VHH binders against Death domain-containing protein 1 (DTHD1). Designs and how they scored, part 23

Target 1, 86 residues: Death domain-containing protein 1 (DTHD1), of Homo sapiens (Human) (q6zmt9r679to764)
Amino acid sequence: DNLLHWLAEELSEENAESLSSTLPLRRSTIQLIKLKNPDDLTEQIHEFLCFWKKSLPTFTDKLRLLARHLRKIGRSDLAEELKFKW
Short names: E, the ipSAE of ESMFold2; O, the ipSAE of OpenDDE; V2, 0.75 times the mean of E and O plus 0.25 times the DockQ between their complexes.

## First folded at step 20 (VHH; framework vhh_vobarilizumab_d1)

Design j5 (from g3 with S53T; at its last look DockQ between E and O 0.93; V2 from the best seeds 0.75)
Fold by ESMFold2, look of step 20:
Structure j5 (fold): chain B 86 residues (1-86), chain A 122 residues (1-122)
Amino acid sequence: as target 1 above (86 residues)
Amino acid sequence: EVQLVESGGGLVQPGGSLRLSCAASGFTFSRYDMAWYRQAPGKGRELVAGIYTGGDTSYARSVKGRFTISRDNAKNTLYLQMNSLRPEDTAVYYCARGPDTPWYKGQPFDVWGQGTLVTVSS
């Protein structure tokens, strides 16, 4: 939870739209999150990450997948930071 | 056949209440995010409320605190309780279903009902 909130703060001003496009989230879920918090980008991103995490089987290496997504959107700096937090 | 059928619209005085229903058929209702949109004359459709598969809800600022979306998965029915109605709430209200696949890149909501008219006037 702390990790996802930290990441949401780091991304809120830069890559929110790119991340929402690369995560396997339903388009309807994205629209409803934006409706709920239209002016709070950090909270939108935090909810995107929470829904993504819940959509994965428990056996999944979530940190590895998250790092891969971060590299895809051009935030390799954050992908490296995840290694130090795990 | 996938269908959404709205009901419960009508004429109501300002400050009044209405409850809209949307009967769903032809799909596993519980697997889908659902929403209510509305369309006033001469305007585009606007999203007013949504409910996730897990039951959490989202509302447009203009209706928050006055409208309550809910779902009954056992009855395959979506509801919109509309309280403290205002003339600006006058519109055709549509029930909508979001696709259940995370890789779908089309419209956020892909199945629509035919709509039910809500008129708020003196």
Scores: ipSAE 0.517, ipTM 0.833, lowest interface PAE 1.5, mean pLDDT 85
Fold by OpenDDE, look of step 20:
Structure j5 (fold): chain B 86 residues (1-86), chain A 122 residues (1-122)
Amino acid sequence: as target 1 above (86 residues)
Amino acid sequence: EVQLVESGGGLVQPGGSLRLSCAASGFTFSRYDMAWYRQAPGKGRELVAGIYTGGDTSYARSVKGRFTISRDNAKNTLYLQMNSLRPEDTAVYYCARGPDTPWYKGQPFDVWGQGTLVTVSS
């Protein structure tokens, strides 16, 4: 997912910690993602986002939800850019 | 009662192979992420390998290419195939279960077995 990869590149380590705590992902999932990519924050975030997106029902407005999470972690700038790129 | 029971540990020579098993009971095994941890003498417990409910796997760099984690949901059993074993792989190996809810914010894995000892020595 190129769009999610772009987003992953724009997020800081602090953003990543905040985002991973707000996304409805199991702690085990997060831990296993970190195990796979211990030295690549961008890839960790990308996999967080891909896993989250995949776990959502088909009828879900994924863009709206992701934008909401970005605003919650203080990245409203990325939420607006995401809507533009989507 | 939720329970995890490891087996298959033992003494093996360097370069040898060993297969660990973890029998799960008291819960719906297929709904949970599972993992193997190990603790070497004088060291802390470390995550070695994990497997998602969907079957995808993750490995520590130190064991990648040598260890394979797998699961049989029909048998409620987790496996760890260990090949090309090294002395530094000597440890007590633990089976662990992750909570089945994304809203739990505690430990990533919170149910443990008693462990099985693996000793790699010439």
Scores: ipSAE 0.878, ipTM 0.960, lowest interface PAE 0.5, mean pLDDT 95
ESMFold2 (binder alone), look of step 20: mean pLDDT 83; pTM 0.836

Design j6 (from g3 with Y104F; at its last look DockQ between E and O 0.91; V2 from the best seeds 0.75)
Fold by ESMFold2, look of step 20:
Structure j6 (fold): chain B 86 residues (1-86), chain A 122 residues (1-122)
Amino acid sequence: as target 1 above (86 residues)
Amino acid sequence: EVQLVESGGGLVQPGGSLRLSCAASGFTFSRYDMAWYRQAPGKGRELVAGIYSGGDTSYARSVKGRFTISRDNAKNTLYLQMNSLRPEDTAVYYCARGPDTPWFKGQPFDVWGQGTLVTVSS
């Protein structure tokens, strides 16, 4: 998903750690993603987002939830941009 | 009772191959991320390879291209095929299960086997 990759490019290292703590991802999944791409933060974040998206029930308003997580980590600017790009 | 039991360790020459197995019981194997760790003498445990519940795999840089992790959900068994073995691969290898709890703040892997010794020497 190009939208999730765009978001991964916009996030800083600080935001990545905050986001991984906020998103409902398994600790094992986070560890294995980091093992696969230890030096590529953008790809780590992109995979975090992809796994998160796959973990949600189909009926879930994923945009609204993702925007909430972005606001929680201090990136309300990205939460607003997300609405335009969905 | 949740259990992981490793087997297949042994003594091999450099360049050789070995296949480790991990028999899982007491839980729904297919729901869990699984991994192999190893612990060399005098060192801490290190993550070697992992396989997600969905089947995708991840490898440490030091073993990528030589080791292959796989799972057989019908047999509740995790495997590690180790090719082109080096003396540096000598370690006790552990099978590990990742908890199925997204918000869990504890360890990334919560259930461990007793380990199987792999010795690579000339």
Scores: ipSAE 0.511, ipTM 0.829, lowest interface PAE 1.5, mean pLDDT 86
Fold by OpenDDE, look of step 20:
Structure j6 (fold): chain B 86 residues (1-86), chain A 122 residues (1-122)
Amino acid sequence: as target 1 above (86 residues)
Amino acid sequence: EVQLVESGGGLVQPGGSLRLSCAASGFTFSRYDMAWYRQAPGKGRELVAGIYSGGDTSYARSVKGRFTISRDNAKNTLYLQMNSLRPEDTAVYYCARGPDTPWFKGQPFDVWGQGTLVTVSS
């Protein structure tokens, strides 16, 4: 997912920690993602986002939800840009 | 009662192989992420391998290419195939279960077995 990868590149480590705490993912999932990519924050975030997106029902407004999470962690700038890239 | 019971540990020579098993009971095994941890003498517990409920796997760099984690949901059993064993792999190996709720804010893995000892020595 190129869009999610772009987003992953734009997020700081602090953003990543905040985002991972707000996303509805099992904590075990987060640990296993970190295990797989211990030295690549961008790939960790990318996998967080991909896993999260995959876990959502098809009828869900994924863009709206993702934008909500980005605003929640203080990245309204990315939420707005995401809408243009989506 | 939720329970995890490891087996298959023992003494093996360097370069040898060993297969660990973890029998799960008291919960719907197929719904949960599972993992293997190990604790070497004088060291802390470390995550070695994990398998999602969906079947995807992750490995620590130190064991990647040598260890394989797998699961048999029909048998409620988790496995760890260990090949090309090294002395530094000597440890007590623990089976662990991750809670199945995305809203749980506790530990990633919170159910543990008693552990099984693996000793790699010539």
Scores: ipSAE 0.869, ipTM 0.956, lowest interface PAE 0.5, mean pLDDT 95
ESMFold2 (binder alone), look of step 20: mean pLDDT 83; pTM 0.837

Design j7 (from g3 with P99Q T101S; at its last fold request DockQ between E and O 0.86; V2 from the best seeds 0.77)
Fold by ESMFold2, look of step 21:
Structure j7 (fold): chain B 86 residues (1-86), chain A 122 residues (1-122)
Amino acid sequence: as target 1 above (86 residues)
Amino acid sequence: EVQLVESGGGLVQPGGSLRLSCAASGFTFSRYDMAWYRQAPGKGRELVAGIYSGGDTSYARSVKGRFTISRDNAKNTLYLQMNSLRPEDTAVYYCARGQDSPWYKGQPFDVWGQGTLVTVSS
């Protein structure tokens, strides 16, 4: 939770847009997240990451998946830093 | 056959309350994000409130604190409790179902009811 908030603070609006294209989350869920916090990009990203995390099976290596997706959007720096903070 | 049927609309005085219902059929209701939209005369549809499949809720700023969205998964029914109604809440209210797939790139909500009219006036 604390780690996802840190990541939400580090992502730009364009990073968040790219992540939403790569990470599977329902378009309806994204719409409702934006409705809840229309003026707070960091909170939108944080909630997006939390919903994505909840969508995964309990046994899933969520850190490795998140790092992989961060690399796909061109933020390998954050992917590496994420592993250090875990 | 997937269907959404709204009911509970009517004429109310400013400051009054009204409860809308949306009966859902033809799909696994609990799996889907659901929402209420409204459309005032001459305006586009706007998102009013939503409820995630997991039960969390989200509200437009204009209705937060006055409206409460809820769902009863056992009855396949979505609700909107509207309190402290204002003339600007006058609209046709629509029940909407979100698309299930996280990979779908189309409209966020793609199944709609026929609407129920809410009129707030003296």
Scores: ipSAE 0.614, ipTM 0.871, lowest interface PAE 1.0, mean pLDDT 87
Fold by OpenDDE, fold request of step 22:
Structure j7 (fold): chain B 86 residues (1-86), chain A 122 residues (1-122)
Amino acid sequence: as target 1 above (86 residues)
Amino acid sequence: EVQLVESGGGLVQPGGSLRLSCAASGFTFSRYDMAWYRQAPGKGRELVAGIYSGGDTSYARSVKGRFTISRDNAKNTLYLQMNSLRPEDTAVYYCARGQDSPWYKGQPFDVWGQGTLVTVSS
C-alpha cells in the first residue's frame, strides 16, 4: 500500500505512538510488529496501518476514518494531504 | 479459570536443542495472539517470539533463525522450538496471552505462566 507507506514516512515517533493508541488494534499486534521491525519506524507504522485497514469492514469509509485519527493526533495537515492523494 | 503452564525447560549444552510447551486452559486459545518472553538473571523481561491468532510469526533478532514459535489450536498448546542454543539464551521463559480487546490500551499481554528455566551451559 503505497499511500499508507507515504503516510508512515511522514509520521514522527511521537505521532506513531499517538496514532497506535487511537486506532482499534490489539496492543499485542503492535508489540509483534515492533518485534519484527525493531529499527524501522516507517515499516512499523506501515504495518499497523495496513493491519488496521484490513480489520475494517468493506463498507466502511476508510479514508474518512484515517483522516479523523490523524486530526485527533494533531496532524490535520496529513489528513488533508491524504484526502488529496487518495 | 484462565491458566498458562510452561514445561520443557532444563539444562542443555551449547549447540543443543530444547522444545518448550505452554498448555493453555480456561479460554478460547485460537482467538488470541500468543508470545514467549524470557528473563535472564539480572536483566529485564524481553519479548522473544510471537504468533498471531492468524498464525503469522515474529522473532527477536537475537533468536531469529534458531527459534520457532508454533501453536496447536486443537491441543490448546503453544510451542517454542529452540535450536543452536547459546549460553546467552539462559533465562526463565514465560508464555503469555495477548490482550483481546482492540480498545484496551494497557498491557499488551494479560495472562502469564509461572515460567520454565532454560540453562545453556557446558
Scores: ipSAE 0.879, ipTM 0.957, lowest interface PAE 0.5, mean pLDDT 95
ESMFold2, look of step 20: ipSAE 0.611; ipTM 0.875
ESMFold2 (binder alone), look of step 20: mean pLDDT 84; pTM 0.849
OpenDDE, look of step 20: ipSAE 0.864; ipTM 0.955
ESMFold2 (binder alone), look of step 21: mean pLDDT 84; pTM 0.847
OpenDDE, look of step 21: ipSAE 0.868; ipTM 0.956
ESMFold2, fold request of step 22: ipSAE 0.594, 0.590, 0.568; ipTM 0.862, 0.862, 0.851
ESMFold2 (binder alone), fold request of step 22: mean pLDDT 85, 84, 84; pTM 0.851, 0.848, 0.848
OpenDDE, fold request of step 22: ipSAE 0.871, 0.872; ipTM 0.954, 0.955

## First folded at step 21 (VHH; framework vhh_vobarilizumab_d1)

Design f1 (from j2 with Q107T; at its last look DockQ between E and O 0.96; V2 from the best seeds 0.78)
Fold by ESMFold2, look of step 21:
Structure f1 (fold): chain B 86 residues (1-86), chain A 122 residues (1-122)
Amino acid sequence: as target 1 above (86 residues)
Amino acid sequence: EVQLVESGGGLVQPGGSLRLSCAASGFTFSRYDMAWYRQAPGKGRELVAGIYSGGDTSYARSVKGRFTISRDNAKNTLYLQMNSLRPEDTAVYYCARGPDTPYYKGTPFDVWGQGTLVTVSS
């Protein structure tokens, strides 16, 4: 939760758009998150990540998968920082 | 056949209440995010409220605190309780279903009912 909020704060709007297009999230879920917090990008990203996390069974596998998505969107720096944050 | 059928619309005075229902059939209702949209005459559709498959809810600022979305998965029915109605709430209200897969890249909501008219006036 704290780790995902840290990540939400580190991502730009462009990074967030790229990430939402690669994460396996339903388009309806994304739209409802935006409805809830239309002007707060950090909270939108945080909720995107939380919904994605809930869809998967374990944190260890989730960390590896999240790092892979971060590398895919060009944020390998954040992928490396995940290792040290957890 | 996948269907959404709205009911419960009508004429009500300002400050009044209505409860809309949406009967769903032809799919596993509990797996899907559901929403209510509305469209005033001559205007575009706007998202009013949504409910995730897991039960959490989300509301447009214009209706938060006045409208309550809910679902009964045993009855395959979506509800919208509308309290403290205002003339600005006058619209056709539509029930909508989102796709249940994270790999669909199309519109957020892909199945729609025919709508039910809500008129708020004296």
Scores: ipSAE 0.555, ipTM 0.847, lowest interface PAE 1.3, mean pLDDT 86
Fold by OpenDDE, look of step 21:
Structure f1 (fold): chain B 86 residues (1-86), chain A 122 residues (1-122)
Amino acid sequence: as target 1 above (86 residues)
Amino acid sequence: EVQLVESGGGLVQPGGSLRLSCAASGFTFSRYDMAWYRQAPGKGRELVAGIYSGGDTSYARSVKGRFTISRDNAKNTLYLQMNSLRPEDTAVYYCARGPDTPYYKGTPFDVWGQGTLVTVSS
C-alpha cells in the first residue's frame, strides 16, 4: 500500500507509539511486527497500518477513521494530506 | 482453566535439531497469537518467534532461517522446530499467548507455560 507507506515515512517514533496505542491492534501484533522489523521504524508503521486496514470491515470508511486517529495524535497536517492523496 | 504446557526440551549437540511442543487448553487456541520466548542463564527473557492467529510468522534475527514456529489448531498445539542449534541457543523456552482482543492494553503476551530447558552442548 503506497499511501500507507507514505504515511509511515512521515510519522515520527513518538507518533508511531501514539498511533499504535490508539489503533485497535492487539499488543501481540505490534510486538511481532517489531520483532520482524527491529531496525526499520517505517516498515513497522507501514505493517501495523496495513494490518489495521485489513482488519476493518469492508463497509468502513477507512480514510475517515485513519484521519481521525492522525488528528488524535496531533498530526492534523497528515490527516489533511492523507485525504488529498486518498 | 487456561494452561500452556511445553515439552520437548533436552540435551542436544551443536548442529543438532529439536522440536518443542506447547499444549494449550482452556481457551479457543485458534483465536490467539502465540509466541516462543527463551531465557538463557543470567540473561533476560527474549522473544524468539511468533505466529499470528492468521498463521503469519515473525522471527528474531538470531534464529531466523534455523527455527520454525508453527501451529496445529486442531490439536491446540504450538511448535518450535529448531535446527542447526548452537550453544547460545541454550535456554529455557517458554510458550506464550497473546490477547484475543485489540482493546487489551496490558502486556503483549500474558499467559505463559512453565518452560522447557534446551541445552546445546558438546
Scores: ipSAE 0.879, ipTM 0.960, lowest interface PAE 0.5, mean pLDDT 95
ESMFold2 (binder alone), look of step 21: mean pLDDT 83; pTM 0.834

Design f2 (from j2 with P99Q T101S; at its last read DockQ between E and O 0.91; V2 from the best seeds 0.79)
Fold by ESMFold2, look of step 21:
Structure f2 (fold): chain B 86 residues (1-86), chain A 122 residues (1-122)
Amino acid sequence: as target 1 above (86 residues)
Amino acid sequence: EVQLVESGGGLVQPGGSLRLSCAASGFTFSRYDMAWYRQAPGKGRELVAGIYSGGDTSYARSVKGRFTISRDNAKNTLYLQMNSLRPEDTAVYYCARGQDSPYYKGQPFDVWGQGTLVTVSS
C-alpha cells in the first residue's frame, strides 16, 4: 500500500505509460482511472499499481514481478529499492 | 448473443432528473467494467461515467456530483441517475461494456447499445 504509493511518487509520466503498457491491466480500467484523476499523475500510477496487484493470484511473488517490470522500463534503481521497502 | 439495451431517456426541464437503465444479456455481467458515454449532435462520443467490475466508480468532471452510476449484478442492469440536468447534458447516451482481457491493446470498450436520447430544454 505504502510501497505502491512511494513507487507512484518516484515514477515519471513516461514511466507510467510504460508500466501501463507492460502491466496486465484492462484497457477499460486504465481509461476509468484516467477519468477519475485526469490531472494527478501520481494518483493515476498508484491506482494502476493497486489494480494490477489485485488482479494477481494471491500466491504470486508480486514484488519480484514488479521489480522485473521496473527493470524493463529502465528503472533498475527503483527495482533495487523495492527490497528495502517491502 | 451479447446485447446492451438502453432505456429511460426523454425530455426534461433544466434542473430535472432522469434515471437511465441498460439491460445486459449474453455475457457474465459482473465480470466487466461498464460505462456510460454520450454524444451530442455533431460531436464525438465522450465518456461520462464508469463503474469497475469491483464496484468502484469514476466520473467526468462535468457530471461529478450530479450523476451517479450504479450496477445491479443480480439483474444484469447498469444505471445512470442524472440529477440537476442542464441543457449541455442533451445527448444520446450509450451503455458500453469494457474489454475484459488485460492483454488486449485495442479499444477500452467493445460492446455498445443503440443509445437513448436525453433532451434537456424548457
Scores: ipSAE 0.639, ipTM 0.885, lowest interface PAE 0.9, mean pLDDT 87
Fold by OpenDDE, last read:
Structure f2 (fold): chain B 86 residues (1-86), chain A 122 residues (1-122)
Amino acid sequence: as target 1 above (86 residues)
Amino acid sequence: EVQLVESGGGLVQPGGSLRLSCAASGFTFSRYDMAWYRQAPGKGRELVAGIYSGGDTSYARSVKGRFTISRDNAKNTLYLQMNSLRPEDTAVYYCARGQDSPYYKGQPFDVWGQGTLVTVSS
């Protein structure tokens, strides 16, 4: 997912921790993602975003949800840009 | 009663192989992410390998290519095939169940076995 990869590249480690704590993901999923990519923050973020996206029901407004989470972690800038890239 | 019971540990020479098993009971095994941890003497517990409920796997860099985690949902059993064992693999190995709620943000794994000792020595 190119869009989610872009977003992953824009997020800091702090943002990643905050975002992963707000998204509905099992903590075990996060741990296993980190295990797989211990030195690649971008890939960690990309992977849990992809996992999150795939876990959502059909016809869910994924953009709206993701934007909301980004605003919650203080990245309203990315939320706005995401709207244009989606 | 939720329970995990490890088995298969023992003494093995460097380069040898072991297969650990973890028998799960008291919960719907197939729903959960599972993992193997280990704790070497004088060191902290570390995540070694994990397997998602969907079957995908992750490995610590130190064991990748040598260890294989797998699951048999019909048997409620988790496995760890350990090949090319090294002295530094010596540890107590623990089976762990992932917490299943996507909204729970506490500990990622909430059920543990008692562990099985693996000793790699000449």
Scores: ipSAE 0.888, ipTM 0.959, lowest interface PAE 0.5, mean pLDDT 96
ESMFold2 (binder alone), look of step 21: mean pLDDT 84; pTM 0.850
OpenDDE, look of step 21: ipSAE 0.878; ipTM 0.958
ESMFold2, fold request of step 22: ipSAE 0.624, 0.617, 0.599; ipTM 0.877, 0.871, 0.870
ESMFold2 (binder alone), fold request of step 22: mean pLDDT 84, 85, 85; pTM 0.851, 0.851, 0.854
OpenDDE, fold request of step 22: ipSAE 0.885, 0.887, 0.887; ipTM 0.958, 0.958, 0.959
ESMFold2, last read: ipSAE 0.622, 0.585, 0.598; ipTM 0.876, 0.859, 0.865
ESMFold2 (binder alone), last read: mean pLDDT 85, 84, 84; pTM 0.853, 0.850, 0.852
OpenDDE, last read: ipSAE 0.888, 0.882; ipTM 0.959, 0.957

Design f3 (from j2 with T101S Q107T; at its last read DockQ between E and O 0.93; V2 from the best seeds 0.81)
Fold by OpenDDE, last read:
Structure f3 (fold): chain B 86 residues (1-86), chain A 122 residues (1-122)
Amino acid sequence: as target 1 above (86 residues)
Amino acid sequence: EVQLVESGGGLVQPGGSLRLSCAASGFTFSRYDMAWYRQAPGKGRELVAGIYSGGDTSYARSVKGRFTISRDNAKNTLYLQMNSLRPEDTAVYYCARGPDSPYYKGTPFDVWGQGTLVTVSS
């Protein structure tokens, strides 16, 4: 997912921790993702975003949800950019 | 009662192999992510390998290519096949369960076994 990869590149480690804590993801998923990619923050973020997106039903407004989470972690700038790129 | 029980540990020479088992009971095993941790003498507990409820796997860099985590949901059993063992693999190995709720933001793994000792020595 190119869009989610872009977003992953724009997020800091702090943002990643906050975002992964707000998204409905198992904590074990986050740990296993980190285990697989211990030195690649971008790939960690990309993977848990993809995992999250895949877990949502098709009728879900994934863009609105993700934008909401980005605003919650203080990245409203990325939320706006995401809407533009989506 | 939720329970994890490890077995299969023992003494092995460098280059040898062992297969650990973890018997799970008291919960729907197939729904949970599972993992193996280890704690070497004088060191902290570290995540070694994990397997998602869906079957995908992750490995620590130190064991990748040598260890294989797998699960048999019909038997409620988690496995760790350890090949090409090294002295630095010496540790107590623990089986762990990850909570199945995506909204639970506590500890990543909440159920642990008592561990099984693996000693790699010539």
Scores: ipSAE 0.904, ipTM 0.965, lowest interface PAE 0.4, mean pLDDT 96
Fold by ESMFold2, fold request of step 22:
Structure f3 (fold): chain B 86 residues (1-86), chain A 122 residues (1-122)
Amino acid sequence: as target 1 above (86 residues)
Amino acid sequence: EVQLVESGGGLVQPGGSLRLSCAASGFTFSRYDMAWYRQAPGKGRELVAGIYSGGDTSYARSVKGRFTISRDNAKNTLYLQMNSLRPEDTAVYYCARGPDSPYYKGTPFDVWGQGTLVTVSS
C-alpha cells in the first residue's frame, strides 16, 4: 500500500521505536521484520504497518485506529494528513 | 505442556550440510511465529532465521542464501536446512516460539527447546 509507504517515509527513528511499542503487533513479528531489513528503517515501518493492517478484521475502521496510534506517539500532524489522503 | 525438541545436530565438515528439525507439541503450531536461534561458545543467543505464522520468512544476513527455514504445520515441525556450512556456524541451535498476543510487550520468543549442537570442523 502506497499510503502506508508514504507514512513509513514520514516517520523518524524515534517514531519507529514508539510505534513498535504502541501498535498491537506480536513482538516476534517485530523482531523478524527487523531481522529482514536491519538497516532500512522505512521498510521496517512499512512492514510493521502492513502486518498490523492484515491482523485486523475486514470490517475494522483501520484509518481511525491508525490515526489514534499516530496521535499517541506524538504525530497528530500525520494523523490529520492521513485523514485527507484516505 | 508446551514443548519444543530439536534434533539433527552433529559434526560436519566445512562446506557440508545439515538439516535440523524441531518437534512442537502442546499448542496450535500454525498460529505462531517460529524461529531458530544459535549460541556459539561464550556468546549470547543470536536470531538466525524466522518464519511467520503466515509462512513468510526472514534471515540474518550472515546465513541468507545458505540456510532455509521451513515449517510443516501438518506435522507440527519446524526445519532449518543449513548448506555451505562454515566453522563460524558452530553453535547450539535452539527452536523458539513467539507469543501469539499482539498486546504482550515482553520477550519476542517465550518457549525454547533444549538445543542441538552443530559443530563445523575439519
Scores: ipSAE 0.630, ipTM 0.876, lowest interface PAE 1.1, mean pLDDT 88
ESMFold2, look of step 21: ipSAE 0.618; ipTM 0.878
ESMFold2 (binder alone), look of step 21: mean pLDDT 83; pTM 0.837
OpenDDE, look of step 21: ipSAE 0.883; ipTM 0.961
ESMFold2, fold request of step 22: ipSAE 0.629, 0.581; ipTM 0.875, 0.858
ESMFold2 (binder alone), fold request of step 22: mean pLDDT 84, 84, 84; pTM 0.844, 0.842, 0.842
OpenDDE, fold request of step 22: ipSAE 0.897, 0.896, 0.896; ipTM 0.963, 0.962, 0.963
ESMFold2, last read: ipSAE 0.612, 0.566, 0.630; ipTM 0.875, 0.854, 0.877
ESMFold2 (binder alone), last read: mean pLDDT 83, 83, 83; pTM 0.840, 0.835, 0.838
OpenDDE, last read: ipSAE 0.903, 0.895; ipTM 0.965, 0.963

Design f4 (from j2 with S30R; at its last look DockQ between E and O 0.92; V2 from the best seeds 0.78)
Fold by ESMFold2, look of step 21:
Structure f4 (fold): chain B 86 residues (1-86), chain A 122 residues (1-122)
Amino acid sequence: as target 1 above (86 residues)
Amino acid sequence: EVQLVESGGGLVQPGGSLRLSCAASGFTFRRYDMAWYRQAPGKGRELVAGIYSGGDTSYARSVKGRFTISRDNAKNTLYLQMNSLRPEDTAVYYCARGPDTPYYKGQPFDVWGQGTLVTVSS
C-alpha cells in the first residue's frame, strides 16, 4: 500500500496516462475510478495500481510484472527503485 | 441474447424519490461492472453512478449523497435509488454493462438498455 501510493505520487507528475493505457484493467473499471476521483490524479493512479494488483492470482510475481510495465513506459529508474524498496 | 431492461421511471416532484431497476439476462451478471447513465434533452449521455463487479461504487459529484447504486446478483438486477430529486435530474436513464476483459478496446460500457424516463417537475 505504501509502495503503491509512493509509485502513484511519482507517476502523477509525468507518466499517468502512459501507465493507465498499458495496465491490463477493464475499461469500465478505469472509467469508474476516474468518476470517483476526477480531481485527484494521484488517487486515480493509486486505485489503478490497487485494482491491477487485486486482478492477479496470488502466486503471480507482481513485482516483476510491475517493473516490466514501468520499463515499457520509459521509467526504468522507478523499476530499479521498486526492486530496492520491495 | 444479452438484454438490459430498465423500469421505475416516472414523474416526481422536486425533493421526491424514485427507484430504478435494470433486469439483466443472457450473461453472468456478477462478473461485470455495471453503471447508470443519463441523457437530458439536447445533451449527451453522462455517467452518473457505477458499481464494480466486486461491489464497490462510484458516483458523479452531482448525484453523490442523493443517489445509491446497488446490485442483487441473485436476481440479476441493478438498482438506482434516487432521493432528493431536482429538476436537473430530468433525463432518460440507461443501464449499461462493461466488458469482462481488460483487453477489450471499445467503449468502457458497451451494452445498453432502451432507457427509462425520469421527469422531475412541479
Scores: ipSAE 0.590, ipTM 0.872, lowest interface PAE 1.1, mean pLDDT 86
Fold by OpenDDE, look of step 21:
Structure f4 (fold): chain B 86 residues (1-86), chain A 122 residues (1-122)
Amino acid sequence: as target 1 above (86 residues)
Amino acid sequence: EVQLVESGGGLVQPGGSLRLSCAASGFTFRRYDMAWYRQAPGKGRELVAGIYSGGDTSYARSVKGRFTISRDNAKNTLYLQMNSLRPEDTAVYYCARGPDTPYYKGQPFDVWGQGTLVTVSS
């Protein structure tokens, strides 16, 4: 997912921690993602975003949800830009 | 009662192979991420391998290419196939269960077996 990879590149480590805490992901999932990509924060973020996206029902407004999470972690700038890239 | 019971540990020579098993009971096994941890003498417990409920796997760099985690949902059993064993693989190996929901905010893995000892020595 190129869009999610872009987003992953724009997020700081702090943002990543906040986002992973707010997204409905199993903590075990997060740990296994980190295990697989211990030195690549961008790939970690990309992977849990992809995992999150796949976990959502098809009828879900995924863009709206992701934007909301981004705003919650103080990245309204990315939320707005995401809307244009989606 | 939720329970994990490891087996298959023992003494093996360097370069040898060993297969660990973890028998799960008291919960719907297929719903959960599972993992193997190990704790070497004088060291902390470390995550070695994990398998998602969906079947995908992750491995620590130290064991990648040598260890294989797998699961048999019909038998409620988790496995760790260990090949090309090294002395540094000597540890107590623990089976662990993750949560079945994204809303659990406790430990990533919170159910543990008692462990099985693996000793790699010539």
Scores: ipSAE 0.877, ipTM 0.961, lowest interface PAE 0.5, mean pLDDT 95
ESMFold2 (binder alone), look of step 21: mean pLDDT 83; pTM 0.843

